# VH-VL binders against a2sq57: the designs that were tried, part 1

No score or structure here was measured in a lab: all are predicted.

Target 1, 206 residues: a2sq57
Amino acid sequence: MARKKQSGGRKVEGWKAKNWYKVHAPEFLGKQFIGEIISSNPENVPGRVLTVSLGELIQDYSKQNVRASFKIMNVAGDAAYTQFNGHEMTKEFVRAMVKKRASRVDSTITVTPLGSTRELQVTITAFTINHARLSQVQELRAKMVKVVEDSAKEADFESFVSAMLKGELSKKMFAECKPIFPVRRIEIIKSESVSSAADRAAALIR
Positions, changes and structure headers below are counted from each chain's first letter, unless a header gives other numbers; antibody chains are not in Kabat numbers.
F, E and O stand for the ipSAE by ESMFold2-Fast, ESMFold2 and OpenDDE, each averaged over both directions (binder to target, target to binder). V2 = 0.75 x the mean of E and O + 0.25 x the DockQ between their complexes.
[cut] stands for letters that were removed.

## First folded at step 1 (VH-VL)

Design a01 (framework fv_pozelimab)
Fold by ESMFold2-Fast, scan of step 1:
Structure a01 (fold): chain C 206 residues (1-206), chain A 120 residues (1-120), chain B 107 residues (1-107)
Amino acid sequence: as target 1 above (206 residues)
Amino acid sequence: QVQLQESGPGLVKPSETLSLTCTVSGGSISSYYWTWIRQPPGKGLEWIGYIYYSGSTNYNPSLKSRATISVDTSKNQFSLKLSSVTAADTAVYYCARGRYLWDSYYFDYWGQGTLVTVSS
Amino acid sequence: AIQMTQSPSSLSASVGDRVTITCRASQGIRNDLGWYQQKPGKAPKLLIYAASSLQSGVPSRFAGRGSGTDFTLTISSLQPEDFATYYCLQDYNYPLTFGQGTKVEIK
């Protein structure tokens, strides 16, 4: 089972009344309950990040080794609502994919989904069946990057993230990489939300 | 529901270019692996290649030097051109939709097929 | 390229019979195998994907088994509409390759 990350409110609960906030996943992931946090002040709730098992969240056993992170954006009553902040496959799970006689091809890129002001940094890893030549590694990397970039140009933030988390992007990359070199597995093993260019410009002025 | 329909000349002269178009209706072409598959009379199926709506293509090595698949998302169509044809290219040509699900690639919709005869 | 060999090339059967068709890959293809049915003058129709997953709308009398190099398609009780040619397809590696086909004929 996946553990729910709890905020640290327990240690500091004293004589003041504390409120429990039920944290919900974004609507495109079903607004599922993902955990509770405690705070005496609603203003301190936005900005917190919770990480949960994707498999538990979407009730899909095949995703049990994927952890998704959500940042709280707003509070309404006793409910807190989040936006997707990133994901990662457990290091143990990824390590188990490595084969001694095979190649591993890694690439980290930043994409901006259609209509989104938020950027997402994604890390793609491909595992081949046999050792690949440098030219094949380069072609695999270029193809993986192109598939992900093309997908981002045609999908809004939520649709892109949904495709990524459901494994649709991995299947597209696998399909397009198979003709270059025999591929055993391709995964987007990590993603993380990054500030937009506008947000970075604003931060630089400060 | 999704429907695919092939169109193009049924007779092509040797050494000329065979040109076929597949029209997709009932669904968007802006996903999936749009595929051409052929079948010579009395023989089995041969995968020709695919195009993903983004323009990415992949071809059977046996046909790669002669085959070109293109997509026109505004017309919801994709097309096959096969150059320098011979009698061996006489076949029923099918267009099909390739889908990935559960780490598997399969063809869930097919056109009815169009016979192309290569003859002088 | 991965070679797919079907056995038998043809068979004769009667309505109600249990029919088994085999497909062998020249190398391991995991469960990346599909089965397609083709009736005379018609396009092929997907029956099974991922070696054993029944396509929506396909009768439950069709079943696929196998992994690696050896695969079977079984029709538990042959119906009149099942007289057709059956093809296996490996989707493990490009180029995608079909078996030569197995024709199921009326006895």
Scores: ipSAE 0.000, ipTM 0.433, lowest interface PAE 17.0, mean pLDDT 84

Design a16 (framework fv_cafelkibart)
Fold by ESMFold2-Fast, scan of step 1:
Structure a16 (fold): chain C 206 residues (1-206), chain A 123 residues (1-123), chain B 112 residues (1-112)
Amino acid sequence: as target 1 above (206 residues)
Amino acid sequence: EVQLVESGGGLVQPGGSLKLSCAASGFTFSGSAMNWVRQASGKGLEWVARIRSKANSYATYYADSVKDRFTISRDDSKNTLYLQMNNLKTEDTAVYYCARETYRLGFPYFDYWGQGTLVTVSS
Amino acid sequence: DIVMTQSPLSLPVTPGEPASISCRSSQSLLHSNGYNYLYWFLQKPGQSPQLLIYLGSNRASGVPDRFSGSGSGTAFTLKISRVEAEDVGVYYCMQALQTPYTFGQGTKLEIK
């Protein structure tokens, strides 16, 4: 606490006029208005994270239970611009997918999309129709991981994220896993972006 | 490790055709956008054509000077970029470079270029 | 099309001296995402172009810290704090905000 990120600033605190900054999603997701940030100092706006409903961003009600997070990288005038930071399906939505006497197969992997220094940690979950044996669980896990890893090797960061959020990767995993063992549903339920020194440097560009 | 090697250049008469190739290695070619950039002797760089990855439906873009005469294409199974050049003019004489366009931190990044291949259009 | 204009076109420099190159665009290169889609390349004699600076001010991997880029919108500058013999070549700015991608005419840096 004594060594807070911003402990100084007596003269610039309190009585300064505060400005509203309109925060926008990345262009590859339609640069939608996603919220407002208030600050008297534009330098304190980069680095903040906003979470919004994916269903509202892409105008798809089936994605209402998916939350996407965006990190503010840069401010220009009264607008703040973001990078994708991750997503998560609500706890309630994921719990609703669990069926009695069926199997759940989970895997968390880190992928680096083509040409990106940014890493994305993704959590894949598969739900079977019937109870699966250990060997079948291991084969399903290996296959779904391979599909996601292969997709990351073939797509840049924005294309990979877009495919993931729009359900294209889930569709591909389902098709590839169906011959191995009967599956009811496969989803990437969570992703987290790994921030780097380069991401911090990019936030200071104007 | 990353390599781009152009080939197919040579001497051709005005009105003729040539097909350039760019062999890529050391990275996942199928995920990158690719560009052709040319440079006439003693002159500056001129962007010629661009092709996006499969994730972007192989969208193509051309400079007005080559539109309707040149066709950019790719074969991801062979890690190869192509430039089909038809109805060649003396003004097309240049070294042709293949350039990689990857996305990093949400922006295009032009980090690797090939050695170039010389195209001479002369009678 | 966006027109890119560089100055000077010829830049003779004594080793160890600083050098500065200007690049101007006919339209703002500031994208709605907050970044300037401006790039700087160096083409050494007999070699292919190599990336020096991306998005206006970021040094590419392996580029010495004596190189720096600055500017926003329509006016950009590439600076070399202490020119070395290996820095000889032609410098190009490029915009990638929209197709067609366009280059400046180039600045030839020569050792006096």
Scores: ipSAE 0.000, ipTM 0.434, lowest interface PAE 17.2, mean pLDDT 83

Design b01 (framework fv_pozelimab; at its last look DockQ between E and O 0.62; V2 from the best seeds 0.00; counts 0 for: pae E 5.8 > 2)
Fold by OpenDDE, look of step 2:
Structure b01 (fold): chain C 206 residues (1-206), chain A 120 residues (1-120), chain B 107 residues (1-107)
Amino acid sequence: as target 1 above (206 residues)
Amino acid sequence: QVQLQESGPGLVKPSETLSLTCTVSGGSISSYYWTWIRQPPGKGLEWIGYIYYSGSTNYNPSLKSRATISVDTSKNQFSLKLSSVTAADTAVYYCARDYYGSEWYPLDYWGQGTLVTVSS
Amino acid sequence: AIQMTQSPSSLSASVGDRVTITCRASQGIRNDLGWYQQKPGKAPKLLIYAASSLQSGVPSRFAGRGSGTDFTLTISSLQPEDFATYYCLQDYNYPLTFGQGTKVEIK
C-alpha cells in the first residue's frame, strides 16, 4: 500500500491586501504629499526612503536640480510621516558649474545642530572664478567649514536644514569667501544623515 | 597699462620701522593680490607678502611678525611696514601685481624698486 | 616653504648658443612655475608662466618645460639682450619662493 505522499498543498498565503500609504514631508517643509508607497505590512513601511525634487517640494524652480531624501519614521493609518534624510545636487548640475581654468574646492564635514542628537554630513563645494593656489584653497575651505559649523551651533536641526536647503548658508559662505578669493558660487551639494553612535549601538543589540 | 611705483625713505635706522608705499596707476586696485618683494644687494628675491583688495593679507613666515601690508583703495595705494629693521633688511623693495585673470600671471607687473638701506 | 633649487648658478655663453636652465622644487608644484629675467638695476620681468606659457611680448626663443618637480627654461638662440639673471618662481603655494638665480654671461 504505497503511502500517497500528501502533496503539501502550497498554502497560497492569502493575498494579504496591500495598503497604500501617503507619505508626507516633515512639518518644517510644509507636510506636503511627496508620494505613495505600498505595503502588505505597516511594520515594513518605516525605514523606507523617498527622494523628491526640492524644487517641486518648496515650489522653487531654482532648486530643480536638488533632490531631497526623506526617511519614513512612522505610520498612522494610511499616512506615513518622514524626517529629512539628506539632499543631493544632480551630477549634471555640479558638472555644469565647473569651469575651465578655475578651481573646485570641496569640503566634507559632520555637524550636529543645536539641541539635536542627529548628525549631518555636509559636503560643501566652492567654484572659483580663477585657478586657486593651494593656500587659497585651504583658506577658502577653512572659511566655508567655519560658516557651516557656526551655523550648526546656533540653529536647531530643522532650522539648520531649512537654511541649508534655501541657500542661506551658501549666501553666507559666499559673502565671507569673496574677500579671500574670487569665487563664482558656493553650494552645499550634498548632505547625509549620519546615524548617531547611539543608533549604531542600538542596531547592534538588535 | 598698469604701472606701479614705490615711494618711501631710502634710509632707515636700526630698530625703526621701514615704511613704503606703492602707487598704482593705469588701473584701479581691484581683484588682484598686491605684493611686496625684496632683493638684498647682489642676492636673490624674497617674497614678503600680499594684500588682496578686500584687505586679506598673507605674509612670508620669516617676516610675519614684523611685516604689515595695508591698502588704500581711495588712493590706489598699498603700503608695507616692516618693524624692528636690521642691516639684514637692506634691500631693493619692489611692489608687484600678482594677477589672476583667466589664468594666473604671477607677478606680471613690477615697480622699478626702491633701495632701502638700514644704517645707523 | 617650498624650496626651489636652480642650476647652474652662472654660465657663460655666446650669441647664438642654446642655453638651458633648470629648476627643481622640493615637492610637486604641478605646473605652477614662472620664469623671470632680471637685468642689472631693473625689476624682474615675467617670461614664462604656468611652466610653459609664454608671456605676451616675450620672444619665441624662450621656452619653458616641465611639471611636478623638474622644470627647464631654454633659450634656443641667445641674443645680446638675453644676458641677464634668470629666476624661477613657484606659485603653487605660499610663501612664494624663488630659485637662487642663474647669471647668463657673455663668453
Scores: ipSAE 0.020, ipTM 0.614, lowest interface PAE 4.3, mean pLDDT 90
Fold by ESMFold2-Fast, scan of step 1:
Structure b01 (fold): chain C 206 residues (1-206), chain A 120 residues (1-120), chain B 107 residues (1-107)
Amino acid sequence: as target 1 above (206 residues)
Amino acid sequence: QVQLQESGPGLVKPSETLSLTCTVSGGSISSYYWTWIRQPPGKGLEWIGYIYYSGSTNYNPSLKSRATISVDTSKNQFSLKLSSVTAADTAVYYCARDYYGSEWYPLDYWGQGTLVTVSS
Amino acid sequence: AIQMTQSPSSLSASVGDRVTITCRASQGIRNDLGWYQQKPGKAPKLLIYAASSLQSGVPSRFAGRGSGTDFTLTISSLQPEDFATYYCLQDYNYPLTFGQGTKVEIK
């Protein structure tokens, strides 16, 4: 069971006495309290994922349609500590961006931030003002991918995620794509933490 | 509303460079695609290339080595240069606009065309 | 490049006739097809975009159909001002390519 900050009226029930654990965001996001979970055994707490509104987490109403996910890594006393696991813009919010006769350009790529053992799979979506032809779609996709890949090569995991969540990568992609074709909006609409290529390779080598 | 007008010499010698200018009136060239199309006498239409007001270009592969399109936003003009011309380049040359505001209309406004003859 | 083939190359018709012109693409182009009318000595004029959408100011007797590779332009009741050459254009990918044209002549 996960219980979010200021959750109202929800009652947790179990077969025997359980303890509440206060879940905190990662250090690079200020270790803010993001919710509570209940468990009778501390060993059952790590591995759970909590999803919270990014807008509430960073106190920015422009990010209310963005959800950030955090995976519990360890427990100390009554506190649980997390690492960033991903984000997504709500499906309703993304759908509202679609316009008649405009093009939607999607790309899903996996990036490894500088010095990171963790890979992040990101989905980039661009919305054009007008219908784009195939070559323009391909050129926009290539440019979006290059901007994100280049950013990952220059930033550690936390810095990359911060730039992504703050919209800095979206601004850079927009600036680079604007000279190619009329673009209305470019967003990284989703990210997911995945195993690194090095970690997968190490698993195959005994 | 929007009008396009081609201008340039009607006769060009073989091996020389063909230069044409399109003047846009009744609207701004900003935020639009601008294109050149040609039509040899008695034949069909051939797309040459486009320029976006930012300076970004795309060319027909058949002409890419010889064609250069440029834009001058201060004069509301865009131009075509075609190098190393031969008799095969004799055609009526048209300039055209390639979309409209928030909607996509391929080649919706055209100039009247200008005949260019390549002959000694 | 995407090849556009029109048929017929020419046809003869009388005022009031129903005229149909066909256009075939060498590969799928979705509905990214336009139709243009060209009168002697004049620039082409956009009639239909997105395979079936009538351009503003164009008479309703002009209609487009099709998707993928096979397209048609129909003029339901030919008028004197409709005698012209008609071209299809794929705008799915660069380079943009036109059909070779269909001349609609007076019978």
Scores: ipSAE 0.413, ipTM 0.729, lowest interface PAE 2.7, mean pLDDT 87
Fold by ESMFold2, look of step 2:
Formats: structure tokens, sequence, C-alpha cells
Structure b01 (fold): chain C 206 residues (1-206), chain A 120 residues (1-120), chain B 107 residues (1-107)
């Protein structure tokens, strides 16, 4: 007696029934399958946002506490294609990085990667080994902001996002801040892609 | 544990450069902040500046135009140069360590101090 | 620069007395304050760090309190070896600044 394993998923019924659309990550991230959505009309699919574990997306366990968001831009057949919308480390993961009698140095900035009309608002945080003095906090903040701004001037949108998600910007910030004060970790804990005048105005508030 | 020892001339003529060296023993000069402090006779303490083992420095604004702190990791030493000295620069000069770890212990180890007199 | 003001500038006390020294910062410095003891002819010695934490090897009769702008050092029962000058130091921001000192003398 043969048995069929049930797969979770869509149900399709008839002519105007809802269809399943396979959602893919952007080309620069390898167009991996990131999930499915259901809709009765392909014109209603663009604009939807999916959030996935970055660790699962790029098969890197060290990124399991990082969520990446992708916005659907277009549909072709039963496939939906996305652009990068943002990322965020989970609040629990960030809270676990805070240590008693150490400093947390935060900055939120907006960058426009080379040749891009798209902007990213990024939140950078440094966690020191011990309690930093005010001028050291100010120097760390200035340096980490400069590293990210300079990197954006040298990279297109996709290259900048890839460097950010893979931790390359974090490594560069760490190396450049280490001569200033003993740091334990520097991360870009959040990013948001801005695509409208209203969203751009909101993103300019730091 | 860690020990600091100041060395250098005890007498310096006006307008010349005061030069002191602090030798660190019983510990690594790496990964710490190294500091100079002075105390005029019968007066309080004045922070001069620091050097981080990486070479980063910071100075008291009152002395910034005249003070230079440097580190020589091969000799496990750091030094102070103070240019264009006057009688007002007569003081006991101390070197000290800023410890870092789970907590920051400001100036936890001091040298014995060395008196530098500025006179003709 | 953050000004540190100690009070009193000097005091006279007897062995066994309770002594309190105050230190006021010109702005908030969190708990980033140390207390130092200096005996004649010697370098200052760290007694208290982070406003209230006792350095290892320092007798328990020394206690520090305060946060923000107002800090105290208390010696609960003065001993002969405690006659010295005491300094507070803020390590919140550069330049690091000391109070002017409090000389504790034999009465």
Amino acid sequence: as target 1 above (206 residues)
Amino acid sequence: QVQLQESGPGLVKPSETLSLTCTVSGGSISSYYWTWIRQPPGKGLEWIGYIYYSGSTNYNPSLKSRATISVDTSKNQFSLKLSSVTAADTAVYYCARDYYGSEWYPLDYWGQGTLVTVSS
Amino acid sequence: AIQMTQSPSSLSASVGDRVTITCRASQGIRNDLGWYQQKPGKAPKLLIYAASSLQSGVPSRFAGRGSGTDFTLTISSLQPEDFATYYCLQDYNYPLTFGQGTKVEIK
C-alpha cells in the first residue's frame, strides 16, 4: 500500500480560483526561493513584503537571528520577483549583546549607494568591552558612520547591501574603530529601503 | 603585578623641552591606556594626557600645544615631551595606567613620581 | 572641562571619628568617579572606583556613595594610617579632572 506524504501549500480551484506564486530573492542574492503567496489576481501581488531568516536564505547559521525583508516588484508566470526591502536583527539578539558596565554606541544614518536613486536608512551599533568615556563614544560614532558612508560612495546598491548582509561592513568598522577604544562587536542592526517622497522624508529623521 | 617607573632629568632650563620616560614591567603595555599626570609642589593633580598602545592620543587642552606623548612597544615604554617650559611646569610627574576589562579602573597603577624643576 | 569641587578643603579629626568628604561635579558624570588617597611623598592610591566599588586590598571602613553630580567618601572609623589627602577624579569625559583635594589631619 503506497502512501502519499502531504505537502503544505496552496489549493487551486477552478477558473477564477486563487493561484500560488513562488517568491524569489533578488538576482544578486541568487534568486533563491523564499516562500509562496496566494492571490486570485496577479496584479495584486506586487507590493507585498516577505520576511525570512537571513541564515536560512544564505545557508549561514551565524545569521539565524537576522531577518531580511523583500518586496515583490513583478510577476512572471507563477513566479514573483523581489527587491531588497530591509533587514533587522531580532530585538532579543540585540538585547543579549548589551553587557553591564559597557557602552552601546548607536547611530542611524541614510546612505545613497553609488549611482542609485534608492536610499537605505541604516542603524549602526557598537558594543564596547567596558564603559567608554564620552569623547571616546563620540569618536567611535564618527568613525563607524564614516566607514559606512565611504563604503556607500564606492558601491552600487546591490554591492552595498551584499557587503552589509554578509558582515563585511561590520568587519571593516570593527578594524577601524579598534584603535580608538576596546570594542567587542560592531553591527548594522537594522536597515530600511526608502522608495517614496513621504518615506524619504520619514527616513531623514534620525 | 604591573609596575611603572618614571625616569628623566630632574632639572630643565626655561624654554627647553622636558622629556620623561615611563618603563612598564610585570605586564604588557598592549591593550591599555597610558597616562601622564603632574602635581606642582603643594598643589593638586593635573591630568596631562594619554596614549593608547595603538598610538591614539588625547591631551589636556591647557597643554595640547606643548605636550607630546609617544609609545615604544619594543621597549615597553611610553614617554612625555613638554616643550617651552617655564617655572609653572615645575611639578612631580607621574605615569599611570587606565585598566580596562569588565570594568574600567581609572589610574589603577601609578609610578613613584619624579620631581622636575624648571630653573636657570 | 568638568569641574570637580571637593568639600571641605581640610579637616581635623581624631582616631575613631567618622569622616565624610564630598565631591560635586559641574555636570552629570553617571557613576564615573574614583577616590584616591595620597600620603606625603607618595603617589595617589586608588580606593574607590565607579563611585561605590571598593578596590581590592582597601579596608572596608572606606565607603563611596553617589551618582550624577554629588558624591561622598566616608571613613567609618578613622585610623592612624588614614591621615592623608583625598582626591576625587571624574573619568566620564576628557580631560580627566581631579577635585582640589581634602587634607585629613590629626586633631
Scores: ipSAE 0.153, ipTM 0.646, lowest interface PAE 5.8, mean pLDDT 86
ESMFold2 (binder alone), look of step 2: mean pLDDT 91; pTM 0.935

Design b07 (framework fv_pozelimab)
Fold by ESMFold2-Fast, scan of step 1:
Structure b07 (fold): chain C 206 residues (1-206), chain A 121 residues (1-121), chain B 107 residues (1-107)
Amino acid sequence: as target 1 above (206 residues)
Amino acid sequence: QVQLQESGPGLVKPSETLSLTCTVSGGSISDYYWTWIRQPPGKGLEWIGYIYDSGSTNYNPSLKSRATISVDTSKNQFSLKLSSVTAADTAVYYCAREYSYGRDYWAFDIWGQGTLVTVSS
Amino acid sequence: AIQMTQSPSSLSASVGDRVTITCRASQGIDNDLGWYQQKPGKAPKLLIYAASSLQSGVPSRFAGRGSGTDFTLTISSLQPEDFATYYCLQHDSYPYTFGQGTKVEIK
């Protein structure tokens, strides 16, 4: 058990008092405590991003190599509430999937879950057992993309993110790609929340 | 023992949609790629596209905006629709199976007899 | 798209002759090449897959060679039933593309 050093932010000496805020994950991920932040002004708390181990968050230690990011949206009392902002598998974990004389198939796409104004840019990577020809690589890429796009059309933002983080989308991609060419592993290695189409259009006008 | 048979109208008017069906007999349509290939009279062969039993398709970019391939596993059939046809689409249309040799090599091992489609007013 | 060029476009030969047809790809396709025979009024028939592998039921007088960009089909002793047009096809990348064909005519 490592001891933490004393924080200097709790003393009141003529300056505005600093407060600790307990940050919570979104409700669809259990509203779990994910960390604490300190601020003297609650208006400076929204907009900050925290990154935590997915394995700790969903109590699945097979996911310890996946990091999930959350953006604080609002503060109520001493609690701060977040929305999902993205995830990323560690570089070490992804590198361990690469094998000699196998192929790696990558694709980055943007999806809009059903009824959502928020978009996610997701990166899909497939690893084959043997070297794949260009035609097989192209077909694997197309199939991976279709599975993920179809899943986004059928699920709201929270259900889509949950399926992605729990590995359900990887399982579907694996099943659909296996008949095309022998696949060892398929993963969504990264996701990133992007501004809505309306927000991007507004930015371009300026 | 697997056999393929094309069927559909032999005459299509310009601007209309060409519709062809390939019936697979003597074996299952499942677990194979199925393709359409055409040949204008006196000319060479042109690959149109393929479909897998899951509905996954890939098309020749030159035809992608007009071509649609679909599969009906319950009828053991797959079909081609080509919209906005012109005289340049007059050809013998073949359906064929794309077979995997081992894990790395592919070829069209079984072909239908072909059906001539004439685009004329 | 990968361009496949066959040479010659046509040739005349006698029964018993050795016939060689060449196919050239505009970019490397490894050995993802097939050869097809088409007789007048009939569908094409697979002769060779993976550049050099003979399809089951095809006579041993047919042989394929090559890798990368340069490929050949050889008929070691031409028979009357070999009068046909021969096509190469690359299966390396989409769209799949055929050569323009080589017509083998009996002299």
Scores: ipSAE 0.007, ipTM 0.460, lowest interface PAE 12.6, mean pLDDT 85

Design h09 (framework fv_pozelimab)
Fold by ESMFold2-Fast, scan of step 1:
Structure h09 (fold): chain C 206 residues (1-206), chain A 120 residues (1-120), chain B 107 residues (1-107)
Amino acid sequence: as target 1 above (206 residues)
Amino acid sequence: QVQLQESGPGLVKPSETLSLTCTVSGGSISSYYWTWIRQPPGKGLEWIGYIYYSGSTNYNPSLKSRATISVDTSKNQFSLKLSSVTAADTAVYYCARDLWGEFLTYFDYWGQGTLVTVSS
Amino acid sequence: AIQMTQSPSSLSASVGDRVTITCRASQGIRNDLGWYQQKPGKAPKLLIYAASSLQSGVPSRFAGRGSGTDFTLTISSLQPEDFATYYCLQDYNYPLTFGQGTKVEIK
């Protein structure tokens, strides 16, 4: 017998009251509202990732083609607080950087900022003015990697991320690489937060 | 929000040096290319040159012997000097930001423009 | 230097019309071309970069096409606020060079 209407007193678990949580960016990027999410269980809110335009977050449209990701770490009342999880320049902007008769030099490395338990996997890309030989490509890649690794040894997580997003690391790489081979631009086009070995080990013990 | 504003004398005598400053507010001058573009009254646009915030420059060959662009990151400003001006240099001068520089020209923010008249 | 030639130099159109402006480069420039809109008394505004990529905040009625030497800017349904002069700009090589401009006047 099918019922056309629900009788009073029936309640499905999934019909529990939903709560809206206002998600905020980390303090070092301006503690701004970046979105809201809905959940019936506060325990399910931490761990979610929101991606927003960096340009909209800092009100600078020049960075509209940089997307920043934030992972919710904790909830307090109706507010959810995040940590930086990574960034990515849009594929169309990176594609547009490819000029005729130039070489592209890519490198993906993992760095651990000073005093950090978190690791960042960063992708560096350099575009040359002229076609580069294999030996020049290898030397450019090694120099780019060294600059970024040295910077990570001198800066905590938030300072390193700020320098990366502001382009200070790109400035240092450019200055160091131009004596090796003429470069047009060097960018960290992507970063991704990854758990440290220590964090993973700690999680397994709990 | 980023805003650019040109400033400098609106009248320059022939043979003297035209000097303009662009003040950047609402954002840092660091990590961007900054450019000067001019437009004579009733005519089209002419690119003058750019400066990267680190100090490296590139100039239109037609103006290279007379033009100098400089940047002052502590004041969040960049400037144009154009020497030995003539009536042909009378134009509205714009400053603009270029997000990607040599890879892709992307003039996303412009100053309002300032008219410079070269006349005795 | 790479010479950029626009056609027509001026045109008159009614609201709702489809308007097409062309830009020709003196040599191949790939897709290294942008389009800028300039209203009377105002600074130019970026509409399109990399020949066909629409700038954020620019209405979808604007579209760019082309590669190599021949490029077009199309406004699919002209609006009153589109009265302006439009410039193409090549960024394949320095010095950067603009076309002479196309003035769009509302009939």
Scores: ipSAE 0.000, ipTM 0.438, lowest interface PAE 14.9, mean pLDDT 83

Design h15 (framework fv_pozelimab)
Fold by ESMFold2-Fast, scan of step 1:
Order: structure tokens, then sequence, then C-alpha cells
Structure h15 (fold): chain C 206 residues (1-206), chain A 121 residues (1-121), chain B 107 residues (1-107)
């Protein structure tokens, strides 16, 4: 479930000096209401991050265990507008994917979608049906990475993020890896936007 | 039953490109990893690299700058090209099927008979 | 790259002898080790995979043991057709690397 404030009630006297801001998701995700923030100073609103259930945001209940994060960039009147900042599957959900005597293969990469000045760090996780050797792990990892990198070269930031969040990239990775490795599941379990000068400098070092 | 057969010139001049083809019969090449291994006369075995039928390759770092492995699924063949050869590249070259996926068997279970390539002027 | 060292480089044995060949990896390779037999003028043949699993069609006198860094191939009762060179191979990580070989010769 999405994070919600109690609504429909009368405003308490103690909040007279504060302003309430309605936070909206980016347009490519429907510009939906995702929460409220209270502040006495408009300057303190931009830069804040709000996290919401992806399942509620995209009307897909299979993704209730995925959290999407949004960073407030602009304020207009009582509305605050965001840009995508990242996502993460809950730790409980990821732990439930682990089976006895199977292998887990992780890879973290940074991609730059077509025409984007923003980078996105993504973590890909694959679960095999049976225990894999390191040579198999290396090849599986290389296949997963190539699918995601190739997808980033063909899609702008918004299209790439949409494909990732809707599970289209996971489906494509599974289809390409299944003939080589008996994979049970492949997911992009985490993403994080790298858009500030400091974050880009840090990414170049890694 | 699966069989592999190497083919290509037995003599290559120094600085030229060594080119070998492995023909797969008895099964489709559109599965498994396909690998090249070499053995200089009187010496041990050296893994060169592999190709998966989709074109994915991996090479021994010692040969990476010179080796290229390709696959032709329509002819059921895969090939090795090794550029800028020297006398040190004189060896028997083997092609083999590599079982690296989760399955009943692992390792290189089917080998070609090998072909001697001599690098000499 | 992982270095594979075999011992001995050669040995002389008689038919009926118990022969043991050792292979050592420079780092932990779990059980990702195979044993190959090569007779003069022929391609190598897979004998053992996953350190201890006997390949189909290979006589039961061949046995592999070990895990981590130390591995052995044992031939419990040497036969005339067993005189060959034996190679270990780690398939834990790329590049795959072979030992230098152990030649089993007639005494």
Amino acid sequence: as target 1 above (206 residues)
Amino acid sequence: QVQLQESGPGLVKPSETLSLTCTVSGDSISSYYWTWIRQPPGKGLEWIGYIYYTGSTNYNPSLKSRATISVDTSKNQFSLKLSSVTAADTAVYYCARELTYWGPDYGMDVWGQGTLVTVSS
Amino acid sequence: AIQMTQSPSSLSASVGDRVTITCRASQDIRNDLGWYQQKPGKAPKLLIYAASSLQSGVPSRFAGRGSGTDFTLTISSLQPEDFATYYCLQDYEYPWTFGQGTKVEIK
C-alpha cells in the first residue's frame, strides 16, 4: 500500500503557520497523487524524496512489494512535482525468492538511457533452479547485463524506467537466459538515479 | 550421435591469419557452448575460447587480441581465426562441445580428432 | 588465471597397480574440476566431471576425489589401455586452465 496521510478531517489549529503540498508522480507515470508534505518554507520542499508502492502507482497489484522513490524538483502553488529517483523491492519479497540449494547471481551496473544526461544504477538478480558454477554465474551475469545495456541504448530515460518498472526488461532477460541456464526468476531489484554532479563524479570512479 | 570435424590449411605463414572450421553433425549447433583448444607438439592443452550459438564469445586473455570465434548456424559450423601467427602457434587444434549449463554432464564431452597447423615460412 | 599443478609429471606402473595422480589449484575451485585421458595421437576423453562424477561409459576403476584446492584421480587396477597422459581442468572460472599433464607409462 501507498503512504497516505489522514484525509477528510479538519485542520488542527497548530498547523496554521504551515502549508500542505500535494506531491505528484512524473507525467510518464500518470502524474498521480502520491502523498502530501507539510512545510512552512517553500524552499525546503524541493530535494525531498517520497517513496510509494509501485503497485498502487501503476495499478498493478503484483507489484505491491516494489517501492518507487521520487525526488521533488519544483513547487507550483500547493502542488509539488517530482522526477523518478529509484526503486527497490522489499527485503521480504527478495528473501522469498531464495530457494534451498539454488544460486543467486547479482550484478550492479550504471546505464545512460538514449539522449539522457541522467545515469541510473541498477541491480539485477537472477535465481537459478539448481546450484551454478562460477563459470555459469559469469556467463549468466554477462547475458543479463547485455540485455539491460542494449535496452538502455534504444530507449530514453522515461521509456527505459517504464519498461524496467513494468517488468518488460525482466521478461526479456529471462527469455534470453532460459535456453542457456535453467533460471527460475530474473529481476531488477533496485535502481538509483545518479544525476547530481557529485553522484556523476562518484559513478565515474567506480 | 554428435561428431565434430576440424578443417583448414595445415600450413600458415608467419604474420598471416590461421583459419579453422569445425563442422558439427548429428545434432543442431543451436545449443551448447562450442570451444577451441590447442596443443603444441609434445606439450599440454590450452583453452582458446568458446562461442554460444547466439554469437556470445569468451577468450583466453593470452589470445584475446588475436582470436575471433564465429558461428554459422545455417551450415552447422563454428570457426576460429587467429591473426598475426608465429611459430609459437604451431599446434594441434581441437574443437569440442562444452557442457556448462546445469545438466546431467559437465565439461567437454565430444571432441574433434584434431588438426595439425604448422606455422612456417 | 587459476594455475593447475599436477604431480607427478610422469610415473611408471605395471598392469594391476593402483595409481594415484594429484592436481592442485592455486585457489578454491570448489568441485569444478574434470579429468581427461589422452592417448598418443588422439583427442582427450572426459573421464570425470565435478571432481568425482564418473562420465558415462568410463570404467569404474577410475575414481576422482577432492574439493577446494586438492584433487586426486585414482585408477584402482591399471589396465593396458590406461597407459596415457592424464590432465585435470578447472572449469570454475574463465579462462579454463589445464594442469601440465601426468604421463602414465609401462614399467
Scores: ipSAE 0.023, ipTM 0.565, lowest interface PAE 7.6, mean pLDDT 85

